# Designs tried in a protein design chat: VH-VL binders against o82653r152to333. Part 1

All scores and structures are predictions.

Target 1, 182 residues: o82653r152to333
Amino acid sequence: KSLNVGIIGPPNAGKSSLTNFMVGTKVAAASRKTNTTTHEVLGVLTKGDTQVCFFDTPGLMLKKSGYGYKDIKARVQNAWTSVDLFDVLIVMFDVHRHLMSPDSRVVRLIKYMGEEENPKQKRVLCMNKVDLVEKKKDLLKVAEEFQDLPAYERYFMISGLKGSGVKDLSQYLMDQAVKKPW
Structure headers, positions and changes below count from the first letter of each chain, unless a header shows other numbers; antibody chains are not in Kabat numbers.
F, E and O stand for the ipSAE by ESMFold2-Fast, ESMFold2 and OpenDDE, each averaged over both directions (binder to target, target to binder). V2 = 0.75 x the mean of E and O + 0.25 x the DockQ between their complexes.
[cut] stands for letters that were removed.

## First folded at step 1 (VH-VL)

Design aa1 (framework fv_acasunlimab_arm2)
Fold by ESMFold2-Fast, scan of step 1:
Formats: C-alpha cells, structure tokens, sequence
Structure aa1 (fold): chain C 182 residues (1-182), chain A 119 residues (1-119), chain B 110 residues (1-110)
C-alpha cells in the first residue's frame, strides 16, 4: 500500500523539518512528475507493507517577480493544477509568524485550498511552529479563523522542529494509507 | 479577450432594493476573486466586497448586512444584491478581478454602472 | 481597517516635470500595494502592482517604490495624456478583511 502526500505552503513554513521528524531522511533518487511539473521527494515513511511518500509542492509565488512576470504566472497556475494528483494535501503555515506579522497571501492560500471539497483528495491544515507561540489561546483564535472551511478534514497544531503533534499527524496519514481502496 | 461588463444600475428610492450584474468573458469567475468597488460622484474609490473562488464573501463595514455578493458559475456572472438602499449608496459601481495565486490586485475592471438613490 | 493616506490631494505641473505622489499605510502592508490611473469618465487602470512592478504596456516614465508603511509613485517626465486622478490601494487584508484606497491625487497640467 502507498499514499502520496503533497505539502504546500509559503517558503519557510517548515516542510523539511516536518518531514524529517516523520521519516528522518530525504530520499535522493525519486520524483513525481505531472506533465511539465516535477515535485521533489521530501521523504518516505515505511511501516510493514505500507509506504507514505511526501512530496514538496511549489510554494507561494506572491512576492515581487520583476522580469518574466508572464512566465511566472503560467508556472504558478500549472503548479496549482498538479496538487490534485496527491491522495492527501497538507496545507501548512507558520502560526507564530501569522500571529506576529500576518501575510494576507498565506490566508488567501488557506482559504482557496479549504473552500471546496475534493472527493478524491483529503486535505488537512497544519499550523506549524506552535512551540514558538507563548499564549495557547492564540492558537485557538487562529483555528477559529479557519474553522468554517469545509475542505479541511482535520486541523493539526504541530512543531515540526520539536515533534509536538507530529505523531498524531503521522498516525492519521498511516490510517489513510491502510483505508485506501487502490 | 478578457472583459467585465456591469449592468443593472438606475434610479431607486431609499429603502428599496436593486441587483447589479457583472458578466465575465474570456475567463472563469469561479477561479478568481471578484470584487465590487464604488465611486460616489466626485469622490474617491471605495471597496464594497468580494466573493472568492469557493464562494465565501467579505464586505466593507458600510454595507455589511445590506449587500450580498453571489455568482452564477454556469453563466459567468457575479451579482451584487443591494438592500435597504441609502442616499449615501449613490455611486458608479465597478466590478473588478483579482487572481488567487499571485499579487495582482485589480487587473481588470468593468466600465461601471451608475446607481442613484434618491426620492 | 488599514487606513491609506495619500498626498497631495491635487497638483499642477508642466509638461516634462517630475511628479511625485506618496501613500502612507497605517500599518505594514508588506509591499501589497497597487497604483491606479483614472482618466475622466473612465474606469481605473492598474499601472503598478506589488509596490514597484510596472504593468505590461505602461510607459517607463511611471515608476514606484517603497516598503513597510511608506510608498511613492513617480512620473519622471509628465505628458499631456497623464492628466488623471491617481490612487494607491492596499491588498494586504487581514480579518476583518478589507481593501482600502488612498484618497486620490488629481494631476493637472499647467
């Protein structure tokens, strides 16, 4: 059995730290390609005959682009299309950064991915870097901000660096792999 | 060619309702943020509200509870339903597009439709 | 709401002059700022996005810069066809979500 998991979020959301805690080591020689888009393999979690493969997706390209703006728009649109190829999509953001200096583009990403259910793909929202948040009630405020988005099956509060909450997310993914009909 | 065309403006009495339409051609309204922006005669631009790809809406405080934004994806039309109209709502109403993936602000605007709220 | 303060409200300049308009946000908007040109009787047209990026087809005499809370728009050599009202707009919205425009700057040629 195998499960393909895409991780999407802004640059520095902590994708590598999260996958490192789940699998320990990045796989050097594998990739998933969709037409003209290649997704980097972040790692593979193996338990018995079950395998969970983590792939990095293109980050948010919402900063100043300068030269080549038209090409950048086309590449971003193509990258978004390819996320539908994963069994599970993890939408991840830095919750500490969100509380201190929110980025409306990150909020837009979360809402865009969370607004409409996709029957062939499960989506979860991961609030990363909770270890940096001083007041736990602030985490609840952020969760409440996104609570009405129907596409997110689960909301996870994690620290990819410290491992807090990561075991719960890992168990959820293994359960999805076991239940998967294909 | 991508284009936005507003319609439905006119003269209406205070307290009544009016519905504006914004017809998109050359692109899909459901994959974009669709905003309404108004401009009172001789005044500046004021954002009214938006609907984004999945259907969630947000409104300026001045119109919240009175105005509703919706869309018909099969017809590529966005709507602004204006209820409990006040004389202060008199303005040219524009619809405008913003994409969801990159910093684009309002890249395409309609020509505008005039709404006059008067007795 | 993020308040956008635009200055000056109007100006008159000669053809060939350098024209500068400023826009100040009540909080850091992370370069999510656009500049629009509105000619009499027409809809606004976006000239600048992300604080400093020129829209395709817009003349190179238009430029913009800034960061944080302070932003500037410049016409390096004013032409007769530049007679218009110019608006800045922030799109770094946060709950409660809103987009706000500056009050506008009316540019006239002497």
Amino acid sequence: as target 1 above (182 residues)
Amino acid sequence: EVQLVESGGGLVQPGRSLRLSCTASGFTVSSNYMSWVRQAPGKGLEWVGYIYSGGSTYYAASVKGRFTISRDDSKSIAYLQMNSLKTEDTAVYYCARETVYYSDAFDIWGQGTLVTVSS
Amino acid sequence: DIVMTQSPSSLSASVGDRVTITCQASQDISNYLAWYQQKPGKAPKRLIYDASNLETGVPSRFSASGSGTDYTFTISSLQPEDIATYYCQQYDNLPPYSYTFGGGTKVEIK
Scores: ipSAE 0.005, ipTM 0.503, lowest interface PAE 13.7, mean pLDDT 79

Design aa2 (framework fv_acasunlimab_arm2)
Fold by ESMFold2-Fast, scan of step 1:
Formats: sequence, structure tokens, C-alpha cells
Structure aa2 (fold): chain C 182 residues (1-182), chain A 121 residues (1-121), chain B 110 residues (1-110)
Amino acid sequence: as target 1 above (182 residues)
Amino acid sequence: EVQLVESGGGLVQPGRSLRLSCTASGFTFSDYYMSWVRQAPGKGLEWVGYIYSGGSTYYAASVKGRFTISRDDSKSIAYLQMNSLKTEDTAVYYCARGDTYVWSGYEMDVWGQGTLVTVSS
Amino acid sequence: DIVMTQSPSSLSASVGDRVTITCQASQSISSYLAWYQQKPGKAPKRLIYAASSLQSGVPSRFSASGSGTDYTFTISSLQPEDIATYYCQQSYSTPRDLYTFGGGTKVEIK
């Protein structure tokens, strides 16, 4: 069995560090092009006959110029032009950066991805870099901010660099792979 | 040592109100989620509700609209305000803390000893 | 709401026996399951978290495993002090959802 996992978030979210920690090795960069969108392979986690493939979604995040919610929606939808969608989408952001200097585009992306359930795709929200947060109660405030978004079936607090919370995420993904009917 | 102590239980008539307190010691209270769980005599455990730092609360359907959870981080106390009490609310009420680092699921690692609430005429 | 079905509801075993309790979730809970021990008149005590991780200070005769919808808790060699009711609890649901316990398994000595 195999599971395709897309990771979406800003460049500083720590996607590669998280994937390297889950896989246990630093994987050489590789890319896949589907229609007009190129997906970078971040790594592959293998256990027995089960394989979890992680893909970065470069170009899905907004450019620096001030974009509105409608521009986020159009950009995200245009990036998902392939018939073969990811089985699981991980929406990841740097929770320490969010506490220090929230990026409205990142917040809007999280809300946009979290608004509507997709029966063909599981979505989870990953608050990364928790190791950088001095006051742990601040993590609760951020979690409370996003807790009522129906499309996220799970919320993870992790440190991709230090490994905190990563085993829970890995187990969740392996379980999703086992559940696939085909 | 880490400790939770419930108080405020007792005998109360149907339709009345009662407030339970959960006093915490031995840890940084504001870093933890606080949960209330109850157990009717001879029955199993039933989650009642929980509260996050900053006051956000969630409740089981059976108590929603009647019970309110609050906290005072300066005193390290969590409260359960029970209004419009029914005979089926009779139970031992426990408070328990949740680990903030496994927020995707509440894992209750420390529990109080419980306080009995009896609702009868 | 995620329903947790625990079996058996009660069992009697001899000291030294292997005791197995099962817990089935109505949907996958991805190993977000804890096991609690409750002795008569006492508060519950967590023995297992994350489906298979043993709580610090808990004897090694207690173990658990499982994934997806099916979970198992085992006492490899039952001791007199293990007489208690055991509960599974799913912690998979987000804060907007309900948290649920299994119905409990009462373990008694013959």
C-alpha cells in the first residue's frame, strides 16, 4: 500500500526538516511535474509493505505583494490541477513566527484549507517549531484560534527539528495508508 | 508533587445549582488543559467538558447549556458551575489535567480524587 | 461521535493468568487511545497512552497494542493488586468533538 502526502505552507514552515526526521535520513531533492505544477519529493517513509510519499507544494503560497482571500483561493485551486490529488494534505506553519509576527496570508490559507471537508482527502494542521516557543500556554492560544475549522480532522503540535510530536504524526499517516481500499 | 483536589460536592435538589472547584498544585497550571469527567454510581466514565488556557470551553451534549467550566490561573483553580441539576447528574466528579504538547488528543495523566454530587429530592 | 466498544464487560481470572481486554472504535482513531485502571473507591490512573506507551512507574506486566479501530490491553501475569475496572479512552477527536470512554471491563479474581 502507498499513501501520497502533500505538505503546504510557507517556505519557512520547516517541511524538509519534518520529513527528514520522519524518514530518519536526509533525502536528495527530486521533483515531479503534473500539468503546470511541479511537486518536489521530500522523502519516503517505508514500513513493511506500506509506503508514505511526501511532496512539497512549491508555488502554492502567495507572493509578497498584498493579496486578498480571493487571490489565495484562485492560486491554491490552480495549483491542484492534477486528477491525482494527495490522499492526505498537511497544512504546516511556524507557530513561533505566528506568535511573534502573524502573516495574514498564512492565516487566510489555513482558514481557506480548513473551511470545507473533502471526502477524497484527509487534512491535518501542523503547528511546527514548538521547540522555539518559550511559554507553552501560547501554543494553546494558537490552537484555539484554529480549532473550529471542520476540514482539519487532526491538529498536531510538533518540532520537525527536535522530533517532538513527530511519532504521532507518522503513526497517523501509516494508519491512513492501511485504510486505503485500493 | 503534582496534585489536583476537588471540592464542593454534596446533596442538592433537582433544578438547583452547585459549583465544584479543582485546586491544582505542583505544576504551572496555566500550561495545561483542564477536564471534568464524571462517573454515576456503578457506571462508567463520562467526559463532561474541558477548558483551555484563555477560557475556551467544550461540553458533552448532555450538559451543554446547563454546565459552565471556568478557570482562575492566578489561584490555580478550575471550576464547574452546574445549573438546572437533574437526578441523572448524580455522579462522582473528577478533574484531570491534559498535556498541552499532545493537543490533537487530550491525555489525562493526573486526576483528582473526585467529589460526590447527589441530586435527589 | 466516536463510539468505543469494550469487551468483555467483566471477567474472572486466577493469579498468574494472562488477561486480555479489547476496545473497538466506530472509526479509526490512529492510536490516540489511553488505558486507565480504576480500583474501587479510587480515581482512575492512566497506565497506557498513545495506544502502546507504558506510563512511567507502571509495571511491565501491563502492555497494549493496536491501530486503526482495534486495540488490545494485556496483563501478562495477573496479580491481586490488579483487581480493578479498566477503561479505554479515545483522544482522537478535535476540541469541538466529544471525547469518549469504553464501557469498562471489571477484572476479578476467581
Scores: ipSAE 0.006, ipTM 0.479, lowest interface PAE 13.2, mean pLDDT 78

Design aa3 (framework fv_acasunlimab_arm2)
Fold by ESMFold2-Fast, scan of step 1:
Structure aa3 (fold): chain C 182 residues (1-182), chain A 123 residues (1-123), chain B 110 residues (1-110)
Amino acid sequence: as target 1 above (182 residues)
Amino acid sequence: EVQLVESGGGLVQPGRSLRLSCTASGFTFSSYAMSWVRQAPGKGLEWVGYIYSGGDTYYAASVKGRFTISRDDSKSIAYLQMNSLKTEDTAVYYCARHEGVTYFDSGTYFDYWGQGTLVTVSS
Amino acid sequence: DIVMTQSPSSLSASVGDRVTITCQASQGIRNDLAWYQQKPGKAPKRLIYAASSLQSGVPSRFSASGSGTDYTFTISSLQPEDIATYYCQQYNSYPWEDLTFGGGTKVEIK
């Protein structure tokens, strides 16, 4: 059994550190194409005969000033088409950065992915880097900001660096893998 | 050549309704988000609302609940339905093509504008 | 709403002069700012996006800079055809708040 998990979020969200913390087996990188958006394998979590494969979706969070309009549009269209291929989509962001200096692009992403349910795909919102947040009551404020988005089945508060909350996320994903039709 | 042409403006009494149209040509209309922006006589520009290519709409606080934006991609037309008109709604109304075309795109700025249509709300 | 304060409201300058217009946001807007030119009786035309990027086909005498809350638009050598009202516009607030324009700066030639 296998589960394909897409991770979408800005470059600073901590996607690599999170997946590195979760995985016991690493997979060779997927082929990269310079003229098209493609997904890169971040890692594979294996337990018995079940595996969870993690993929990055970098093309949806492009640097605005570094690219022309036509390049940005094409890359976004290609990345959007591929998002529907995942069994689970993790929308991840840095909650400490959100509290200090909110990025409108990140908030747009969270709301866009969260506002309409997709019956073929489970979505979760992952608030990363909770270890950097000084006042823990501020985490509740951020959770409340996004609590009414119907597409997110679960909300996770994690620290990829310290491992806090990561076991719960990993268990959730393994549970999804075993319930999936083979 | 990209063109946007507004129509439907005129004189109307407070409390009444008007519908404005924006007819687009020279591009694949269905791929672009569209905005309405207004300008009161002798005053500055004010954003009114936005319709994404997928149909999602967003409105300025000043018009929310009274104005509705819609589109007919088969005809390349965007509409602004204005209900419960007030004297402060008097303005030239422009339609504008949005250069950023996705919800999470960092751009919401305009590359092409129509010539505008005047709406006068007076009793 | 993010409030955009534009100054001055109007100015008069001679052909060849350097003209500077400023735009101040009530909060940080992360370079999500465009500048528009509106000639009398015509629709606005975008000159600048992303605070400093010049639109293709726009003369190089137009430039802009800034960061955080403070932004500047400059015409290095004013020409007769530059008579217009200039507006800044922030787009950092989308989708949770309104897009907002500055009050405009009317540029006239002496």
Scores: ipSAE 0.015, ipTM 0.528, lowest interface PAE 6.7, mean pLDDT 81

Design aa4 (framework fv_acasunlimab_arm2)
Fold by ESMFold2-Fast, scan of step 1:
Structure aa4 (fold): chain C 182 residues (1-182), chain A 121 residues (1-121), chain B 110 residues (1-110)
Amino acid sequence: as target 1 above (182 residues)
Amino acid sequence: EVQLVESGGGLVQPGRSLRLSCTASGFTVSDNYMSWVRQAPGKGLEWVGYIYSGGSTYYAASVKGRFTISRDDSKSIAYLQMNSLKTEDTAVYYCAKDRYTFYESGHFDYWGQGTLVTVSS
Amino acid sequence: DIVMTQSPSSLSASVGDRVTITCQASQDISNYLAWYQQKPGKAPKRLIYDASNLETGVPSRFSASGSGTDYTFTISSLQPEDIATYYCQQYDNLPRYGWTFGGGTKVEIK
């Protein structure tokens, strides 16, 4: 069994730390091509005959600038067209940064991806870096901010660096792989 | 050079349908968001709806369920299908070129000349 | 729904005058605001985006500023060709919730 998982979020969301904690080692030279977009393999989690492959989806929050704007446009378009090809999409953000200094682009991304269910793809929202947040009520406040988004099947509070909550996310993904028809 | 040209406007009776066309040149329609914006005679601008590069559509509450936006990429034409027309739908309808992603979308760099739709008996 | 309140609804000024138009959002729109010029019988033309960025090719007498809920558009020295209606527009909303324009300000010369 195999499950393809895309991870979407800002550059500082902690994608690599999360996948490294799950799999132990990043797979540096591997890549997967969809349409005209090549996705970097962040890592592979294996248990028995079941495999979960994590892919980065860079550029989705990138705005055009003077230098290289033509290339940026093409990469962003190709990234968006390939998002639906993942079995599971993880939308991830830094919850501590959100509490201290919210980024409207990140909020827009979370809400946009969460607005409408996609029956062919499961989506989860990962509030990362919970180890930096001191008060439980602050975590609940952020969860309440996004609780009514129908497309997110699960909400995870994790620390990719410290491993808190990561086992629950890993188990969820393995369960999705086992349930997948062949 | 980017150019948008609307057609299909005219006089129609309430309750009937009308289809507007927007012919685009100078850019790839399937790579861009396209919006429809209307302006009632002597009034301000009102966003009507748009279509994403990938084909998904969204509409203003005032037209949802009555208007449909579609696209023919091979011909570089966007359409606005207007059903169950009301006198309140009387306006000049513009098609407008938008940005290519949601994080940059919502402001319009090129507009067509507009086409007048009059809904009256 | 984000409501955009624009003022004044109309103004009359002399050539060379400084003209100021304001736009107030019902909630914080994080500088996702554009300004458009519409001359009689023509389509709107975008002059400003992201609250303060002047479109390439637009004369430097046009400028804009603001943050949060309060935004301002200025013509430093009004010219005859500037006779138009000016509109602000927010695009902070997600696509499902659409985008809203201010009511417009008609600028005419005395």
Scores: ipSAE 0.005, ipTM 0.491, lowest interface PAE 15.4, mean pLDDT 80

Design aa5 (framework fv_acasunlimab_arm2)
Fold by ESMFold2-Fast, scan of step 1:
Structure aa5 (fold): chain C 182 residues (1-182), chain A 121 residues (1-121), chain B 110 residues (1-110)
Amino acid sequence: as target 1 above (182 residues)
Amino acid sequence: EVQLVESGGGLVQPGRSLRLSCTASGFTFGDYAMSWVRQAPGKGLEWVGYIYSGGSTYYAASVKGRFTISRDDSKSIAYLQMNSLKTEDTAVYYCARVGETYWFDSYFDYWGQGTLVTVSS
Amino acid sequence: DIVMTQSPSSLSASVGDRVTITCQASQGISNYLAWYQQKPGKAPKRLIYAASTLQSGVPSRFSASGSGTDYTFTISSLQPEDIATYYCQQYNSYPPRYYTFGGGTKVEIK
């Protein structure tokens, strides 16, 4: 049994940190080619006969000139082509950054992914870096901001520093793998 | 000033081919996706196709397999190659810049004045 | 394919009237909707994007709102220069990417 999990979000969302915490190790990046796109393998979690494979999706960013602009444009384009290839999609953002200085690109990504249900794919919204948020009640306001997005099956609040919430997310993913046809 | 100028329209017989050009100026052409939109006489707007700055193309079902979009960033020109033309392809063809900063921000922010294509015997 | 149903197909109103046009999407489009104005013999011009954001320089009498599948465009006080056909367009598609326009609403002065 295997489960392919895509993680999409801005570069500073903490995707590698989350994956390393779930897997328990830091791993060398590996590429997987699907269709005309390339995905970076972030890590693999194995328990019994079940395997969960985590993939980085190309990041979303402004399409403007600069260092690596052509590569960035290709990665953005390929991200949208490859979104439907995963069994589970984790949409992740830095909730502390959101409270201090919201990024309209991140908000648009969350809403775009959250309002379009895909019956072949489970989607979850992951609010990372909750340990940096001084007032816990502010997390409720952010959850309330995104509460009406029907495509997200679960909302997770996690901390890369303290590891809170990570085991709950891992258990959810294992449950999805078990439910999948062999 | 951003400008888009279409050319290549005209009268053509059914089953033949025609190539339209869209010459852009006033912006960094290679940074933008380009689209073709048509409008039959007295009718509404119909999207034809799109070419991303990276070269990937997408087409409306009505033209898929017959029309091809390409671009030459060094000349700031987008092309629409129309093959196996049908009478229902008669329309004003507009070139439009996709005003996107992100993949999902895909409205059309600047339009050319259009070029008329008439498919008739 | 996302189908956009625009109504009415045409309307006649007097100067100073409030005019409302609607667009309904066949599925949710998450506010990724633009509104265009096309005057006779001219290319379309974008007035609104992201369902409710006015383009800089567009008169404040134009407004729009909506969510999910239902969207509206309003001219609060119709002026003679507003005679045009108005189109909605959804852009909530990803590869294979498709854009869909509504059928248009022709606005005329009585």
Scores: ipSAE 0.006, ipTM 0.489, lowest interface PAE 10.3, mean pLDDT 79

Design aa6 (framework fv_acasunlimab_arm2)
Fold by ESMFold2-Fast, scan of step 1:
Structure aa6 (fold): chain C 182 residues (1-182), chain A 121 residues (1-121), chain B 110 residues (1-110)
Amino acid sequence: as target 1 above (182 residues)
Amino acid sequence: EVQLVESGGGLVQPGRSLRLSCTASGFTVSSNYMSWVRQAPGKGLEWVGYIYSGGETYYAASVKGRFTISRDDSKSIAYLQMNSLKTEDTAVYYCARDFTEYRYGSSFDYWGQGTLVTVSS
Amino acid sequence: DIVMTQSPSSLSASVGDRVTITCQASQSISSWLAWYQQKPGKAPKRLIYKASSLESGVPSRFSASGSGTDYTFTISSLQPEDIATYYCQQYNSYSPDLYTFGGGTKVEIK
């Protein structure tokens, strides 16, 4: 069985650290071309006869402020022409950074991806770097901020660096591979 | 107590300009989104534009390029500068607080009383 | 633009009646919808936000529900002071017209 997982998030959200922790060992870089877009393979998690392939999604990187909702939508739309090919989409952000210095562009990305359900694709929101958050109650406040977004099936609180919460995410992904097709 | 008071409406000829003011009290305008919404006589509500807490503005397609929203944070006043006025711009103009602190988008929780703008020859 | 279709455009009911108004979006708005009451000669007042959340201080006879593209607003027992035009409004759009309103429903007492 094979599950294709796309990871979307701002630069420094911790995509590589998370992927390295899940797969245990770094793998050689590889790429997959989809029509007009090439996606870099971040890693492959194998358990039994099941493979979970993680891909980076270029085109959704946020740039300097001054961009409106229109600019974010255009970038998401351009990337979306290829993200439909993923079985699961992980929207990931740095929760510690969000608590200290929230970025409106990151919040807009989370909400834009979370507002519209896609029956062909499962979406989850990953709050990464929870190991840097001193007060655990603050994580609940952030989860509450995004709790009403209908497109996210699950909300994960993880530390890609320390491994906290990663087992739950990995189990969810394996379960999705087993339940495929949708 | 939150209060919004519009002023500056009146009769104006097509092609002319008019500036509306919205004086806010009971909250910090620089920390909130402020919207303008209009209503033509006997018709429904139409959003005109807003200004973000950071100063960035957005406009409805029908007024883009003609209307400009700005604010004076020291005086707690938001402005709507209306240029190249058309008879179709005749409406009661409301300023409204758009509350977006920790939520995706928001509706208008407080409205001013409105000011009538009549564009007629 | 997201188009909001509100029905009916007007209705007449008796004091104590249950009144139902519907609002349909041209695409999913994920419950980002508010309901407003506008009495003659006055500014609109928000009664409901996020499809079903009642604004503080608004009487419990007002309620609303819905998701996706279909939304409903209900007055469980119409009172004389409820004579007004009611509007739905979506706030889940990235077009230049970020917020769009329904056409309104005029509620009158028989």
Scores: ipSAE 0.000, ipTM 0.452, lowest interface PAE 14.7, mean pLDDT 78

Design ab1 (framework fv_acasunlimab_arm2)
Fold by ESMFold2-Fast, scan of step 1:
Structure ab1 (fold): chain C 182 residues (1-182), chain A 120 residues (1-120), chain B 110 residues (1-110)
Amino acid sequence: as target 1 above (182 residues)
Amino acid sequence: EVQLVESGGGLVQPGRSLRLSCTASGFTVSSNYMSWVRQAPGKGLEWVGYIYSGGSTYYAASVKGRFTISRDDSKSIAYLQMNSLKTEDTAVYYCAREYDWLDSEGFDYWGQGTLVTVSS
Amino acid sequence: DIVMTQSPSSLSASVGDRVTITCQASQSISSYLAWYQQKPGKAPKRLIYAASSLQSGVPSRFSASGSGTDYTFTISSLQPEDIATYYCQQSYSTPYDSLTFGGGTKVEIK
């Protein structure tokens, strides 16, 4: 049983810390090439006969400042029209940074990815770095900000660095792998 | 080399408090889920609660609000503080370790248990 | 809570017999299931994890299988030292919901 999981978010979202905490098997530097894009392997989680492979999607994120919603949409659309699609997409952001100083490009990415359901791919929104948030009830305010987005099946609140909430996310991913007909 | 040793059990009257300790050796308590599981005389196993590696605690409905799990990472001790004890709390209490679900499911090491008797 | 229904509650068998115990979950638990052996007066010992993986050092006569809501534990050739109570336990709902055990199966020699 195998599950391919893409992680998309800004460079400071904590993608590597999260995958390092989840993985039990060290992965050599590797990439999965799809048409016009290459996806870097972040790590592999192995439990019994089941593997969850995590891929970074740096090609989906624009790098220069001033990105408009249309630019993000075009970039994501081009990357995801490739034949190699992920079974699950994790949209991840730094919730502490969001509470202090929201990045409009990150908000637009979250909304774009969450607007329309994709029956071929499950999406989850992951609020990372909850360990840095002083008032935990503020996490609920952020969840409420994005609660009307129909494409996100689940919302996770985690600390990739400290491990809080990671077990629940990992169990969700493993369950998705088990449900596949392969 | 991994060992868990419970202590602190005994006879206590209903409504009183008791604190159990679980001394761990051969591993770091803060790196694992530490659970308390109890077994009433002649009955089956019942999960009481655990403390996650990150420090969050979770409890069975039957003990929520009365029992508190904590740990002292420097001493490698996990605690179960039991308040407002009821006769239904009479049981052998085990501390048990689970690796984060990545490494195992269920409890790979158990202590020998400590008997708590709640009786008037 | 996820309810674990274990059957039978007790059984008697002869040395060398094949013994089968079943465990049913009230909802799918995706193989997040362990099996324990508990001898009188002793702490439980894990025999199986992840529904079918044998714990290191446990004899090969113990095995388990299952998926979804239905799980089975088997002793292929019962030995005298296998006399114990056996429990299943799910961890699918963790960390935010309760771990639950089956009611146990007492295995005795007739």
Scores: ipSAE 0.000, ipTM 0.451, lowest interface PAE 17.6, mean pLDDT 78

Design ab2 (framework fv_acasunlimab_arm2)
Fold by ESMFold2-Fast, scan of step 1:
Formats: C-alpha cells, sequence, structure tokens
Structure ab2 (fold): chain C 182 residues (1-182), chain A 122 residues (1-122), chain B 110 residues (1-110)
C-alpha cells in the first residue's frame, strides 16, 4: 500500500524539517512528472508493507503578476493538476510568522484550499513551528481564524524541528494509507 | 513591461545618511517581497535585506541597526534608508523582487533593477 | 547563516566547450537554489531557480542539477555572449535567516 502526500505552503513553512523528522532518514533525490510538472520527492515513511511518499508541490498562484505571463499560466495550470493527484494534501504554514506578521497570500492559500471539500483528496492544515510561540492561547486564536473551513479534515499543531505533534500527523497519514482503496 | 527602477544613489560622506527608492511597474507590487542586494566594486553580490508584503523586515548582520527597509504599496515603491554610512557600504545597490505565494519555486529574484551607485568617501 | 561555497572563482574556456560550476551549501537547502548571470555593468539575470528549473526564454544550453548541499550549473556549449560572472544563491533560510550568494565564477574566453 502506498499514500501520496503533497505538501504545499510558503518556502519558510518548514516542509523539509517536518518530512525529515517523520521519515528519520534522507532519501536520494527523485522526481515524478505529472502532466508536464516535475514533483520532487521529499521523503518516504515506511511501516510494514505501507509507504507514505512525501512530495514538494509547486504552488497554486492566486494572483497573476510579474513573471512572463505564459510561464505563470503554465505554472498555475500545472499546479492545479499536480495538487489533484495527491491522496492527501498538507497545507502548511509558520504559525509564529503568522502571529508576528500575517501574509495575506498565505491566508488566501489556506482559505482557498479549505473552502470546498474534495472527496477524492483529504486535506489537513498544519500549523508548524509552535515551539517558537510563547503563549499557547495565541495558537487558539489562529485555530479559530481558520476553524470554519470545511475542506480541512484535521488541524495539526506541530514543531517539525523538535517533533512536537508529529506522531499524531504520522498516525493520521498511516491510517489514510490503510483505508485507501485499490 | 515589468520593471524596477532604483534612484537616490550618489556620493556621501561617512557617518551621513542616504535614502534609495525602488519604483516598480507592470505588476501587482503587493504580491511580492522586495529585497535589496549590493555589490562593492569588483566584488560579489551581497544580500542586504528584504521586506514582506505584510511589512516585516529582515537585515544582513553588516547593516542591522543602520539600514531600514520600508514600502508604500499604494505607490509601488520600496525604500532603503541608510544611516551611519561607512566606506564599506560603497556599492551598486539593486532592488529585486521575489514571489512568495504558492509559487514557492519562484522566490529567487526573477526581476532586478538596473542598480544605483552609492559612494561613501570623505 | 548558510554559507555558499562556489567553485571555481574563475575559468577560461573556448567557444563550444562544456563549462561546469559547482556550489556547495553549509547545510541542506532543499533545492531552494537559483543561478544568476551578470555581464559587466549590468544587473544580474536569473537563469535557473529551484535548483534545476530553467527560466523562460533562457537557452537550453544552460542546465543545472543537485540536491541537499551539492549543486552544479552547466553550459553545454559555451557561446561568446555567455561571457559573464555566474552566481548561485540559496533562498531556503528565508525569512528567518539571510539570503546568501556564492562568491561568483567569472567565465572568460581563452
Amino acid sequence: as target 1 above (182 residues)
Amino acid sequence: EVQLVESGGGLVQPGRSLRLSCTASGFTFSDYYMSWVRQAPGKGLEWVGYIYSGGSTYYAASVKGRFTISRDDSKSIAYLQMNSLKTEDTAVYYCARSYDDLGWREDAFDIWGQGTLVTVSS
Amino acid sequence: DIVMTQSPSSLSASVGDRVTITCQASQGISNYLAWYQQKPGKAPKRLIYAASTLQSGVPSRFSASGSGTDYTFTISSLQPEDIATYYCQQYNSYPYEGLTFGGGTKVEIK
């Protein structure tokens, strides 16, 4: 059994640290082409006969600007196609950064991915770097900000660097792999 | 045409101040993080600092406490306020944009200004 | 800060030669690496981002690869217009740490 997990978020979200913590080892660089887009394998978590494969995904652009317009159009289309190919999508952001200086683009990403359920793909919102947040009540404020988004099946508060909350996320992913139909 | 244009460079004495401007056109300025990168004569590129669309800033250790980056999204301008200038600050100063939305792969500087020369000399 | 070590600092090659430049990061940067070309008196121009993705409009003779801490940039058949200084740059440490450039590689024709 295998589960393909896409991780999407800004570059500062801590995707690699989280993946490295979950898999416990580095994987040789590998890529997968999906509808003209290459996805880089971040790591593989193996338990018994079950594998969870983590992929770094190109972002879905919510605003079109600044780059060659043909390039932007191709990336947006490829990112949409790429996102739909994963069994689970982890939308990840840095909660400490959000509390200090919210980025409207990150908020839009979270809301866009969370607005509409997709039965063929499960989505979770991952608030990373909780170890940097001094007051736990501030984490609850952020959770309340995003609590009404129907597409997120679970909300995780984690520290990818220190491992807090990571076991719950890993268990959730393994459970999804087991439930996956042929 | 997507364009960044720096202005404000010139000759200035050590210990004085100078403000550089970076005027953007042809794109939605508020979608981008703006960075300043400098290059001393005959030397390599050195990152100076950046400012997010939300206004947060980060600086290289060599300029922290002396330089301030700000932006005015309504005018599509980023600024670099340089205080307590040293001869070591002599360089061509470039502004550059980075897209920090779901296009994480594109966060490297895809568009640069032409640069403006700052000479700090007595 | 992440330190970027770029080699060689300069090279001389003939038109049509294969040119390879190496960039090593002091820690893993997860392919958040770009390559820039700078001609004398001009601003840098991005050629590659995300370690291996070619910027639109850039000739196919330019390519790059790598992962973790080790990255390479290649010009498969050097042309006269390719004479420039090339820089790698990591952007993995953003926003908590500074962005860092390699020292540059000056490419000249023999």
Scores: ipSAE 0.000, ipTM 0.464, lowest interface PAE 14.5, mean pLDDT 79

